# VH-VL binders against q10491r548to677: the designs that were tried, part 10

Target 1, 130 residues: q10491r548to677
Amino acid sequence: KVFKLGILIQNEKVRKDRLLSNREVGVILTSSQLMFFKNVYWISGLLDQLEDFKRSHSFSPCYFSPHLTSLSADYIIPLSDLVAYGDGSRIENELYSFSVKQKNQRTHVFSVTNVDELNDWLVKINFVST

## First folded at step 4 (VH-VL; framework fv_narsoplimab)

Design s01
Fold by ESMFold2-Fast, scan of step 4:
Structure s01 (fold): chain C 130 residues (1-130), chain A 123 residues (1-123), chain B 106 residues (1-106)
Amino acid sequence: as target 1 above (130 residues)
Amino acid sequence: QVTLKESGPVLVKPTETLTLTCTVSGFSLSNAGMGVSWIRQPPGKALEWLAHIFSYDEKSYRTSLKSRLTISKDTSKNQVVLTMTNMDPVDTATYYCARTLDYGDWEPYFDYWGQGTLVTVSS
Amino acid sequence: QPVLTQPPSLSVSPGQTASITCSGEELGDKYAYWYQQKPGQSPVLVMYQDSKRPSGIPERFSGSNSGNTATLTISGTQAMDEADYYCQAWDSFTVVFGGGTKLTVL
């Protein structure tokens, strides 16, 4: 089951000035995993398929089955003991950031273009992870 | 004392699936910030990272091979398993498993390596 | 695809300093790691996070990383240092290795 899919801006720590290096990544939130894809074009096509599905079916997107040629993720974070949190901070191009972390694991930082999208990711990740 | 031991060596026919097991000792696969990677080296060539798995099943795969690779762990058996589908003669290499550390610094590295196992793909 | 470029070979005389380079886009903004591999043996970590030595690695091994180039420096090079050396760095979701440098001590 897919709870949410979209494109996030992945932030990396940059040692030089503590600046964040940004790049777009495709993201699928399922009932058990957060899956990341370097092929942003592919996830964009999937978003279009989801919009078409919603228009034709008029019921919950959670019943959407991706019509994909491949579901192999580049990176996978399981949702067990995972917490998403945002401090409302703004970085590059007035983006809003949030973090995703499992205890004693690497913290992953992402940005979105508006606060509503930030809150939607936080709510859905934390809902599924519990 | 930390040790890692790969299964094998193995002979695989083209198009078959490779399964390798890494058995670890001296640390737990449930330890946070710690995991196991699979890294291969074709004869006379450079090291190629394939995949890693950390204590909470955080996984990452080499992009060019991700559709062929599956990494999993069995904490009770102290084992990490790599599966690679559709084997080809170019996949002939020594395969290593290595303890992978990432204490939240964003950049994993390998402090202990297994002895390596030779995987030969031929008819 | 991130690429780390190393010279394929380097020769030094015993007692001389060997400098093995690893070049990549903005590599100095990331951590570099180094592994030593002798024939028929597994790689051994000799330098981590640019300039830190693991326990058991001689102090003659040092490292640096700035701009686009990381360097592993071996002072007073000994015959036992003859090996292949690989650099390693991170690219967000994946690990990348350099092509390796064969160090010959002649």
Scores: ipSAE 0.454, ipTM 0.806, lowest interface PAE 2.6, mean pLDDT 84

Design s02
Fold by ESMFold2-Fast, scan of step 4:
Parts: structure tokens; C-alpha cells; sequence
Structure s02 (fold): chain C 130 residues (1-130), chain A 123 residues (1-123), chain B 106 residues (1-106)
């Protein structure tokens, strides 16, 4: 089951712990994994499909579930013992950053363009990782 | 002290699946800053990174080959396994496993390499 | 796919300085790493995080990384330094190697 689909800006930390906007990445949050995709084109297509699905199923108990068996991610992070956090602080280019971390693993830093999107990612990641 | 050793060498027929095992010693696959990568080198050509795995099953794959690659670990046996499907003669190469270090800055590198194993794909 | 460009070959006389370059878009914003590979042998890490030497690597090896170019510098080059040298950097979720430079000492 897919909890959230989106495009995030992956930030590369410079040597002095400063963020530099790197690139857009596609992200799928499932009940067990965060899946990351360098090719954002088809993620945009999935977002369109999700909106169409919601419109056509507004009066039915349904859920959106793409065929994840054939899906190939560039990077996968399991959700067990995972925490997402951020303070809504802006970096250069008017972005809000948040971090994703498992205990004793590397920290991944992402940015979004508004606080509502930031909060939605934080709430959903922390909800499914519990 | 730290050692990595690939299985093989192996002769693979076109369309068959390659399975390679890397056995590590001198460090733990449960160490948060350490993982294992698979890197190949065709005869006379450059190094090509294929995949890595860290503790907690964090994985990453070369984008152009990700549909063919699977990397997994068995921590109790100190082993990392690479599986590559639909082998082709162009996949003929020396395959290395290497200890992968990441100090939390997303820029992993390889401080110890195995001896390498020759994988030949021919009919 | 990101590309790291190295000259395919470089020749120096013993005792001279060898400078091996690695070029990539905004490479100075990333860490560069260098590996030495002699014929029939596995690669050996000779430089990490732009300018740091692993234990056992001679002081004549140094590194830098700025703008679009990382450089591995070998001062007082010796015959034993003859090898292929590969640069490496991280790009988002993947590792990229340069094409390699064959250093000849004669």
C-alpha cells in the first residue's frame, strides 16, 4: 500500500554541514519502505493517476495501489526504526528541509517548497514507521 | 586483518543468472558505518559500480542495471550475495567485492577490496 | 548518467611530479577518492575525501578538489607508482568512477 507519492529535492551536504540543492527525486512511501527514483518523469505520471483515481472513486471505499512488484527503485530505505524530523528552516532557494534517519545510519536530507508539504511528509513517514 | 573474498571463478552461458558470494572477515556487517559493494571491471576497461548494501538492509543499485541486480546479506555467515539475471557476453569481467565506508555524509568509498573473481559469459 | 573524465594516459620521468586530473560538473562540491591499480591486482585506495591519505600511502601522494576538477599529485614519482589510477565520486544514490589514467614512469 502506498501512503504518499511525491517529488522531493535531495540536498547534498557540503563538507561544512551546509546544504546545497542537488536534484529532484521521485519518492514512494509504502507501509514498509521509502523508495527513491532518479527518473522523476514516471513518478509525475503516477501522481496524475492517483488524482484521477481519487476523482473516479470519491463515493466508493477504495485505495490506490500501483503494481509495486515490477517497480525498480534506485534506492530503498526500510521504515523500521526510522525517524523523519525538521524545523521548517529555509535554506537558500526558499526551500524547507527535513531529515530522515535510522539509528547509526547516514542522514538523508530533503527539501520541499512549502510548510504544509513538509508537515505531510513528516507525519506520514513517522506514522508508518511506528 | 580485514579480508573480503569472492566466490568463483565462474563460466556463465548467455541468458543464465550469475550468483556471487562475498565472504568478509575482520569486521561486522552489523556495523552502521560499514557495508559491502560489488564493482566490476571488463578486461582492459574501467571500474563500474554495481550495488551496495549496508546494515538494516539499506541498498542501492546502478540505475542502468537495477532490473537485473539483487544484493542481499547473511549477517550470521558474514556473506553478501550478488545476483545478476540475463547474463550477456558484455558482462564478462572481473567482479570485486569491497568494504564500503560511509561516515554519514552520503559519500561512500572503498578501503579494502577482495582479490576479484573472473566471470566469463560465453556459449 | 554523470561522467568523470580523466586523461587516458600520462608519462613522467622518475623524480618528476605527476598530476592526474578528474573532471566533472561541480565536482568540488563532492568528495573525490582515488584508487591505484597495478596489472593483475585489486585496486588500492590511495586518497580519500579529496586530500586525506590512508595509512601506508607515502607522503608524496597529495590531492585537491576545486570547481570542476579533482587532482591527484605524486611528487618525486617512482617506478613503483606506475599503475592505472581511477577517481571516484558519489552522485545522489550511485557511485561514479572515472575512465582511468595509465601512468607510465620512464
Amino acid sequence: as target 1 above (130 residues)
Amino acid sequence: QVTLKESGPVLVKPTETLTLTCTVSGFSLSNARMGVSWIRQPPGKALEWLAHIFSYDETSYRTSLKSRLTISKDTSKNQVVLTMTNMDPVDTATYYCARTLDYGDWEPYFDYWGQGTLVTVSS
Amino acid sequence: QPVLTQPPSLSVSPGQTASITCSGEELGDKYAYWYQQKPGQSPVLVMYQDSKRPSGIPERFSGSNSGNTATLTISGTQAMDEADYYCQAWDSFTVVFGGGTKLTVL
Scores: ipSAE 0.014, ipTM 0.662, lowest interface PAE 7.3, mean pLDDT 82

Design s03
Fold by ESMFold2-Fast, scan of step 4:
Structure s03 (fold): chain C 130 residues (1-130), chain A 123 residues (1-123), chain B 106 residues (1-106)
Amino acid sequence: as target 1 above (130 residues)
Amino acid sequence: QVTLKESGPVLVKPTETLTLTCTVSGFSLSNARMGVSWIRQPPGKALEWLAHIFSYDEKSYRTSLKSRLTISKDTSKNQVVLTMTNMDPVDTATYYCARTLDYGDWEPYFDYWGQGTLVTVSS
Amino acid sequence: QPVLTQPPSLSVSPGQTASITCSGEKLGDKYAYWYQQKPGQSPVLVMYQDSKRPSGIPERFSGSNSGNTATLTISGTQAMDEADYYCQAWDSFTVVFGGGTKLTVL
């Protein structure tokens, strides 16, 4: 089951650069994991399909279920003991940042362009990670 | 002293599934900065990274092979297991497990390697 | 997939300096790592984070990384240094190795 699809800006500090590195990643939130994709065009296509589906039908997001058998994520984070947090603070070019952390893991930092998207990611990740 | 040891050697027929076990000693799979990777090397060819797993169950796979690969760990047994489906003669290689270090960013590297195990895929 | 390019072979005489290069787009913005592999043996880390030597690696080994090229330098090359050398770097969610350089000491 897919709870959210999107494109996030992954923020990271390179060890040799004091500045944040930014890159777009496609993200799928399922009931058990966060899946990350380097090919953002594929995720963009799915987002377009979802938006068209919602315009044509008044169905809940849970009824939009792309088959994931041929889907190959570049990176996967399990949702066990995972918490998403952020206070709406801005980072670089008016982006809103949030962090994702599992117990005893490295922290992943992401940005979105508006506060509604920030809050939606935080709520959905924390809901499913229970 | 840090040691890693792969199971095998193994003979696999085309289309069959490969399962390899790495047993570690001298460090804990519960350490957040440490994990284990599987890296292979076909005869006379370069090293090719396949997958890693860290103590918090973070997993990552080589993009071109990720539909065929599964990595898992059993912390109580000090073991990491790699499964690779639909084996082909081109998958014949020495398979290594290696301790993987990552100090909180995305630049992992390998400081200790197992002895390697030969996987031969033929009919 | 990002590519790291190494010369396939390099020959030096004993006592000479060997310079093994590894080239990739914006490689100097990342850390480079180097592994030594002798025939029938496992790879051994000989250089990490561009220029740092692990304990037990002779001071003859040094490294650098800038622009598009990382270099492993072995001064006063000895017969025991004869091996394949592989560079490694990170790219987003994956690890990339170079094609390897066979160092011959004759």
Scores: ipSAE 0.012, ipTM 0.586, lowest interface PAE 8.8, mean pLDDT 81

Design s04
Fold by ESMFold2-Fast, scan of step 4:
Structure s04 (fold): chain C 130 residues (1-130), chain A 123 residues (1-123), chain B 106 residues (1-106)
Amino acid sequence: as target 1 above (130 residues)
Amino acid sequence: QVTLKESGPVLVKPTETLTLTCTVSGFSLSNAEMGVSWIRQPPGKALEWLAHIFSYDEKSYRTSLKSRLTISKDTSKNQVVLTMTNMDPVDTATYYCARTLDYGDFEPYFDYWGQGTLVTVSS
Amino acid sequence: QPVLTQPPSLSVSPGQTASITCSGEELGDKYAYWYQQKPGQSPVLVMYQDSKRPSGIPERFSGSNSGNTATLTISGTQAMDEADYYCQAWDSFTVVFGGGTKLTVL
């Protein structure tokens, strides 16, 4: 049930006189939710396993480990009425940013290092959220 | 007139699942800037945050306990429920629910707390 | 898991200033919040966003946050201020509490 997993840079407002705080976070996109993990080391190992699985099976990522979606996340955003969007804007002129927002809720901002990853996250999040 | 009330007190045996309900009054669980957290305090020890849920079902869990915790809400009943599996004597504590604010420039914090409920885990 | 460090206890005489510190990496970029807890009672918010007082909290309570250390300051400390004080910060996904400081006034 996994559509994508990876490492994102979470961008947050910091105290008034500072720019955005950047923090790496592991993320798993499933058919029903976005799951966030503080342990990026573990996610790196899981990425390797997922790529091995894709090479050997040629199946949709959602066939990778039936129990992966039951993993215990530190933070969960349900996909109901969730929209991901990016306008090609850059954070600190280095990273490509995109936003995730549930209807009438607050916005979460993430960054990636290249535009291909940006577009892949946007397409997959919006695909499974609708 | 903001009020939060925890269910209980409760006696739980080791390995059983704890279920606590927080009933809120004076504000709506559908308010986008408000949520509810569960915080516990063992006798004579520090406060320990467990989980929160916001109006849009955004959830967060204490990293060390996340595999044991589930937080949910029923907006129509003005209730937030915490479940915690595989209870152990070290989980004996007073459990609080608290209104969690996150609006404007605020990072999540707690402005109103319930009275607390004693959960005792023993054989 | 991230940790906020507070001194476990602090003693002051009535009328003196109490300064309670809270240190952690989170405080370099995030706000500190402070709660007062008296025996047998629920915690009460006494300071938010580093230095702002909730309605009803006396002006003798003040706060600051510099570097990775937040400080709650109580000037002209009174017997009624005797309590446990906890700091709290946001770690982007989770809430972290300090270990608490028992303030004794005598």
Scores: ipSAE 0.491, ipTM 0.799, lowest interface PAE 2.2, mean pLDDT 83

Design s05
Fold by ESMFold2-Fast, scan of step 4:
Structure s05 (fold): chain C 130 residues (1-130), chain A 123 residues (1-123), chain B 106 residues (1-106)
Amino acid sequence: as target 1 above (130 residues)
Amino acid sequence: QVTLKESGPVLVKPTETLTLTCTVSGFSLSNARMGVSWIRQPPGKALEWLAHIFSYDEKTYRTSLKSRLTISKDTSKNQVVLTMTNMDPVDTATYYCARTLDYGDFEPYFDYWGQGTLVTVSS
Amino acid sequence: QPVLTQPPSLSVSPGQTASITCSGEELGDKYAYWYQQKPGQSPVLVMYQDSKRPSGIPERFSGSNSGNTATLTISGTQAMDEADYYCQAWDSFTVVFGGGTKLTVL
């Protein structure tokens, strides 16, 4: 089951100037994994399909099921012992940042353009990781 | 002492699935700073990274091959397994497993390599 | 796919300095790593995080990374240094290797 899909801005530390590097990644949150995709166009297409489906009301029951028969992620993080949290209101071009971390593992930092999206990602990641 | 050893060598027919096992010693696959990568090298050609796995089953795959690759581990056996589907003669290579280090947010690199195993894909 | 460019070959005389370059956009903000591979043998890490030398690697090996180009420098090159050298960088989630440089010591 897919709990959420979207595009996040991945923030990375840059060794030379200690600047944060920003890049877009596609993300699918399932019941067991966070799956990351370098092909943001594909995720963008799914988001457009979902938005179009919401506008239409010819179906009953109203069920949206994108074709996810085979998911080939570039990067996979299991949800076991994973925590998502805000990391102190870092504002870079008006972005809202949050971190995800497994116990004693790397911390991944992501940004979104509004606080409602930030809270939705945090709530859903933490819900399914429990 | 740190050692890694690949299974094989193996002969694979075109379209068949390759399965390779890496057995590690001298470190734990539960160590948060350590993982294992699979890297291949066709005869006379460059190194090509395929996949890695870290202690919590964090996995990364080469984008061009991700639909064919599966990496997994069995911590109790000290083993990491690579599966690659739909093998083709161009996949003929020496396959290495290597210990992958990642300290915090720093980039992973390979400090110990197995001896390598020859995989030949031929009819 | 992103690529790291290395010269395919380099020849030096014993005692001369060998400088092997590796160029790619990733090196502007990511570390370079270097591996030495002798015929029939597994690669050996000889340089990590641009300029750090692993234990057991001779001090004549040094590294740098400036702009989009990383350089592995071998001073006073010896016959035993003859090998293929590969650079490596990280592109966020994946690893990329250079095409390799065959160092010949004549």
Scores: ipSAE 0.372, ipTM 0.777, lowest interface PAE 2.9, mean pLDDT 83

Design s06
Fold by ESMFold2-Fast, scan of step 4:
Structure s06 (fold): chain C 130 residues (1-130), chain A 123 residues (1-123), chain B 106 residues (1-106)
Amino acid sequence: as target 1 above (130 residues)
Amino acid sequence: QVTLKESGPVLVKPTETLTLTCTVSGFSLSNARMGVSWIRQPPGKALEWLAHIFSYDEKSYRTSLKSRLTISKDTSKNQVVLTMTNMDPVDTATYYCARTLDYGDFEPYFDYWGQGTLVTVSS
Amino acid sequence: QPVLTQPPSLSVSPGQTASITCSGEELGDKYAYWYQQKPGQSPVLVMYQDSKRPSGIPERFSGSNSGNTATLTISGTQAMDEADYYCQAWDSFDVVFGGGTKLTVL
């Protein structure tokens, strides 16, 4: 089951000045993993599909479940022992950052353009990871 | 003391699925800073990274081949398995597994390599 | 096609300095790593994080990374250094290798 679809801004540490390189990545949160996609155009298509689904099913408590059998992620992080947290930082006044970390693994930093999206990602990732 | 060994060599027919096993020794697949990658090299050509897996099943795949690749591990057997579907003669190469280091800076690299195994795709 | 560009070949005489370059936009903010491969053998890590030598690699091997170009330098090149050399860098979820440079010693 898909819990959330979205486009995140991935913040990658630059070796020189500790600055972050920004790039858009597609993300799918499932019951067991976070799947990342370099092709944001494909994810944009799914987001449009989800919005159409919500519009037509506004009074139906159904989960949106696109075809996931043939999904091929570029990067996969399992949700076991994973925690998402807001690091309190803003790269610019319009970006909000959060971190995702597995026990003793590297920390991934992402940004979103509004605080409601930040909170939604944090709540859903932490909910599914437990 | 660190060793990695690929299964094979193997002959694969076009359209079949390739399965390779890497058996490691001298380090634990439970170590958070260590993983295993699969890297291939067609005869006379450059190295091409395919996939990696780390202790907590963090996985990454070469973007151009990701729809054909699956990487998994069995920590109890000290093994990492690569599966590649729909093999083509162009996939003929020496396939290596290599210990992959990543100290949390998102820059994996390879300090020990297996001997390599020849995968030939032909009828 | 690799993101990282290396010259296909380089020839030096024994005792001469060999400089093998690797260029790509990723090297502007990412580390370079270098591997040596002799015929019929597995690659061997000879340089990591731009300029650090693994244990067992001779001091005549050095590395640098400036702008978008990483360089592996072999001073006092010996016949035993004849090999293919590959650079490697990280590209947002992908590990990328250069096309390789065949170093011929005379």
Scores: ipSAE 0.341, ipTM 0.777, lowest interface PAE 3.2, mean pLDDT 83

Design s07
Fold by ESMFold2-Fast, scan of step 4:
Structure s07 (fold): chain C 130 residues (1-130), chain A 123 residues (1-123), chain B 106 residues (1-106)
Amino acid sequence: as target 1 above (130 residues)
Amino acid sequence: QVTLKESGPVLVKPTETLTLTCTVSGFSLSNARMGVSWIRQPPGKALEWLAHIYSYDEKSYRTSLKSRLTISKDTSKNQVVLTMTNMDPVDTATYYCARTLDSGDYEPYFDYWGQGTLVTVSS
Amino acid sequence: QPVLTQPPSLSVSPGQTASITCSGEELGDKYAYWYQQKPGQSPVLVMYQDSKRPSGIPERFSGSNSGNTATLTISGTQAMDEADYYCQAWDSFTVVFGGGTKLTVL
């Protein structure tokens, strides 16, 4: 099951002492993991399919289920004991950042361009992660 | 003493699936700052990174090969397994596993390497 | 998505300084790592985070990284330093190796 699809900005060190915006990545939130894809074009195609599905059907988004076994992620983060949180920080004063962290593990930082998207990612990741 | 050892050597036929096991000693696969990568080297060519797994099962794959690669670990056995489907003669190489450190700053590097195992793909 | 370029070969006389370069776009904003590989042997880490030496690596090995170029410098080069040298850098979740430099000490 897919709970959310979208595009996030992956925040990595661009300079050795700074955490800055790096690249856009396609993201799929499933019942067990976050899957990341370097090819943003195919995720855009999936987003178009999802919007067409919503317009044509009265079903909830949870009925939209691409064949996940045919998808090959570049990067995978398991959801077990994962918490998503925003600390109110901004990247370069333009983007809204949030962090995801597993118990006793490292923190991953992502950003989005608006607060509604930020809140939606936080709510959905935290909903699925338990 | 930190050691890593690859299974093999192996001979595989074109279109078959390769499975390699890396057995580690001297450190725990549960350590949050440590992981294991698979790196290969075709005869006379450069090193090529394939896949990485961290203690929390965060996984990364070489983009050009990701549809063929699966990396997993068994922490209780101190083993990391790489599976690569649809093998081709061009995949003939020495395959290494290496301890991967990121120190939390997302810059993985390899401080200890296994001895390497020769994988030959031929009909 | 960096591409790392190394000269394919470098020759020095014993006792001379060898400087092996690794070039990539904005490489100085990232850490560079260096591995030594002798024939029939596994790679050995000789330099990490641009300029730090692992335990057991002689002090004649040094490193730098600025702009687009990282450099591994071997002062007082010895016959035992003859090997292939690979640089490595990182992108967001991909590791990239340079093409390697064959160092001959003649």
Scores: ipSAE 0.581, ipTM 0.824, lowest interface PAE 1.8, mean pLDDT 83

Design s08
Fold by ESMFold2-Fast, scan of step 4:
Structure s08 (fold): chain C 130 residues (1-130), chain A 123 residues (1-123), chain B 106 residues (1-106)
Amino acid sequence: as target 1 above (130 residues)
Amino acid sequence: QVTLKESGPVLVKPTETLTLTCTVSGFSLSNARMGVSWIRQPPGKALEWLAHIFSYDEKSYRTSLKSRLTISKDTSKNQVVLTMTNMDPVDTATYYCARTLDSGDYEPYFDYWGQGTLVTVSS
Amino acid sequence: QPVLTQPPSLSVSPGQTASITCSGEELGDKYAYWYQQKPGQSPVLVMYQDSKRPSGIPERFSGSNSGNTATLTISGTQAMDEADYYCQAWDSWTVVFGGGTKLTVL
């Protein structure tokens, strides 16, 4: 089951902590995983299809989710013992950052363009990971 | 003391599924700094990275092949398994598993390699 | 699709310096890694994080990464250094290898 679809900006520390790389990534939150896709355009198309479907029919996740269960991600993070939390500050041009961390493992940092999206990602990730 | 060994060699027919097992020794698959990658090399050609699995089941796949690849691990057996569907003669290659050392921020590199196993795809 | 470009071959005389280059956008902000592969053998890590030598690799091996080009340098090249050399870099969640350089020592 899919809980959320979207586009995040992945922040990563590189080469002696002096440089940060930012990259747009497509993201699907399921009941067990965070799935990441390099093809951001494809996720945008999927979001458009979802919106169009809702306008044409009364939407049911069951009608759409079977197509999503066969998706092939570039990168997968399991939700077991995973916690998402806000960083409490903006990154540069009014980006809002949050971190995702599995206990005793590395931290993944992401940004979004508005606080409502930030809160929605945090709530849904923490809900599903429990 | 660190060793990795691929199963095989194996002969696969076109359209069949390939399954390879990498058995590791000298380190734990639950070690937070350690992972295993699968890398292949067609005869006379360059190295091509396929997939990676890290200690907490973080997984990565080569974008061009991701729909055909599955990587998993069994920590109790010290094994990592790669599955690749719909095999084609162009997939004929030596397949390696390699220990992937994470420097902390996703710049993996391969400090120990298995001996490699030949996978031949033909009728 | 990220690409790391290496010259396909390089020839040097014994005792001369061999410089093997690897170019790609990823190297502008990511580390380069180098592997040596002799015929019929598995690759061996000879350089990591641009310029660090693994234990057991001779000091005549050195590395650098400037702009978008990483270089593996072998000083006083010996016959035993004859091999294929592959560079490797990180691209987000994935690994990219160069096309390889066949080093001949004659």
Scores: ipSAE 0.637, ipTM 0.847, lowest interface PAE 1.5, mean pLDDT 84

Design s09
Fold by ESMFold2-Fast, scan of step 4:
Structure s09 (fold): chain C 130 residues (1-130), chain A 123 residues (1-123), chain B 106 residues (1-106)
Amino acid sequence: as target 1 above (130 residues)
Amino acid sequence: QVTLKESGPVLVKPTETLTLTCTVSGFSLSNARMGVSWIRQPPGKALEWLAHIFSYDEKSYRTSLKSRLTISKDTSKNQVVLTMTNMDPVDTATYYCARTLDSGDYEPYFDYWGQGTLVTVSS
Amino acid sequence: QPVLTQPPSLSVSPGQTASITCSGEELGEKYAYWYQQKPGQSPVLVMYQDSKRPSGIPERFSGSNSGNTATLTISGTQAMDEADYYCQAWDSFTVVFGGGTKLTVL
């Protein structure tokens, strides 16, 4: 089951000056893992389809199940012992940053463009990881 | 002493699934900064990275081959397994496993390599 | 798709300096790593994080990375240095290798 689709900005240290580099990445949150995709345009297409679906189904119990039978991620982080956290503070050019961390492991940092998206990612990741 | 050893050599028929096992010693697959990658090299050609796995089951796959690849580990056996589906003669290559290090900013690189194993795909 | 470009071959006389280049936009932000491979053998790490030499690698090996071009330099090249050399960089979630450079010492 898919809980959320989106595009995140991955924050990564640059070689020269310890400043974060920013790369867009497509993301699918499932019941067991975070799946990351380098093809951001494909995820954008799925997001457009999801928004069109929501508009046409605003008054009925709605669900959206993208066809995932042949789906393969470039990068996978399991949800076991994973925690997402952030305080809604603006970082870098008005981006909102949050972190995900497995117990005793490295922290991964991502940014989104608005606080509602930040809160939605935090709630859904933490919900599914438990 | 750090060592990695690939299973095989292996003869695979077209359309079959390849399974390779890398057995490691001298380090733990539970170490957060260490993982294992699979890298292949067709005869006379360049190195081609396929996949990696780290202690926390973080996985990465070569984009062009990701639908065919699965990497997993069994920490209790000190083994990393690569599975590659729908093999084709062009997949004939020497397959290496290599210890993968996090250089501090999650830039993987390879400090110890196995001896390599020949995988031949032929009818 | 991201590409790291290396010259396919380079010839040098014993005692001369060999400079092997690797170019790609990834190298503007990310470190370069270098591997030496002799015929019938596994690759060996000879340079990491642009300019750091692993223990056991001779001092005549050095590295640099400026702009989007990394260079592996071998001073006083010896016959034993004859090998294929591969550069490597990180591209977000994936590892990229260069096409390799065959160094001939004649």
Scores: ipSAE 0.632, ipTM 0.840, lowest interface PAE 1.5, mean pLDDT 85

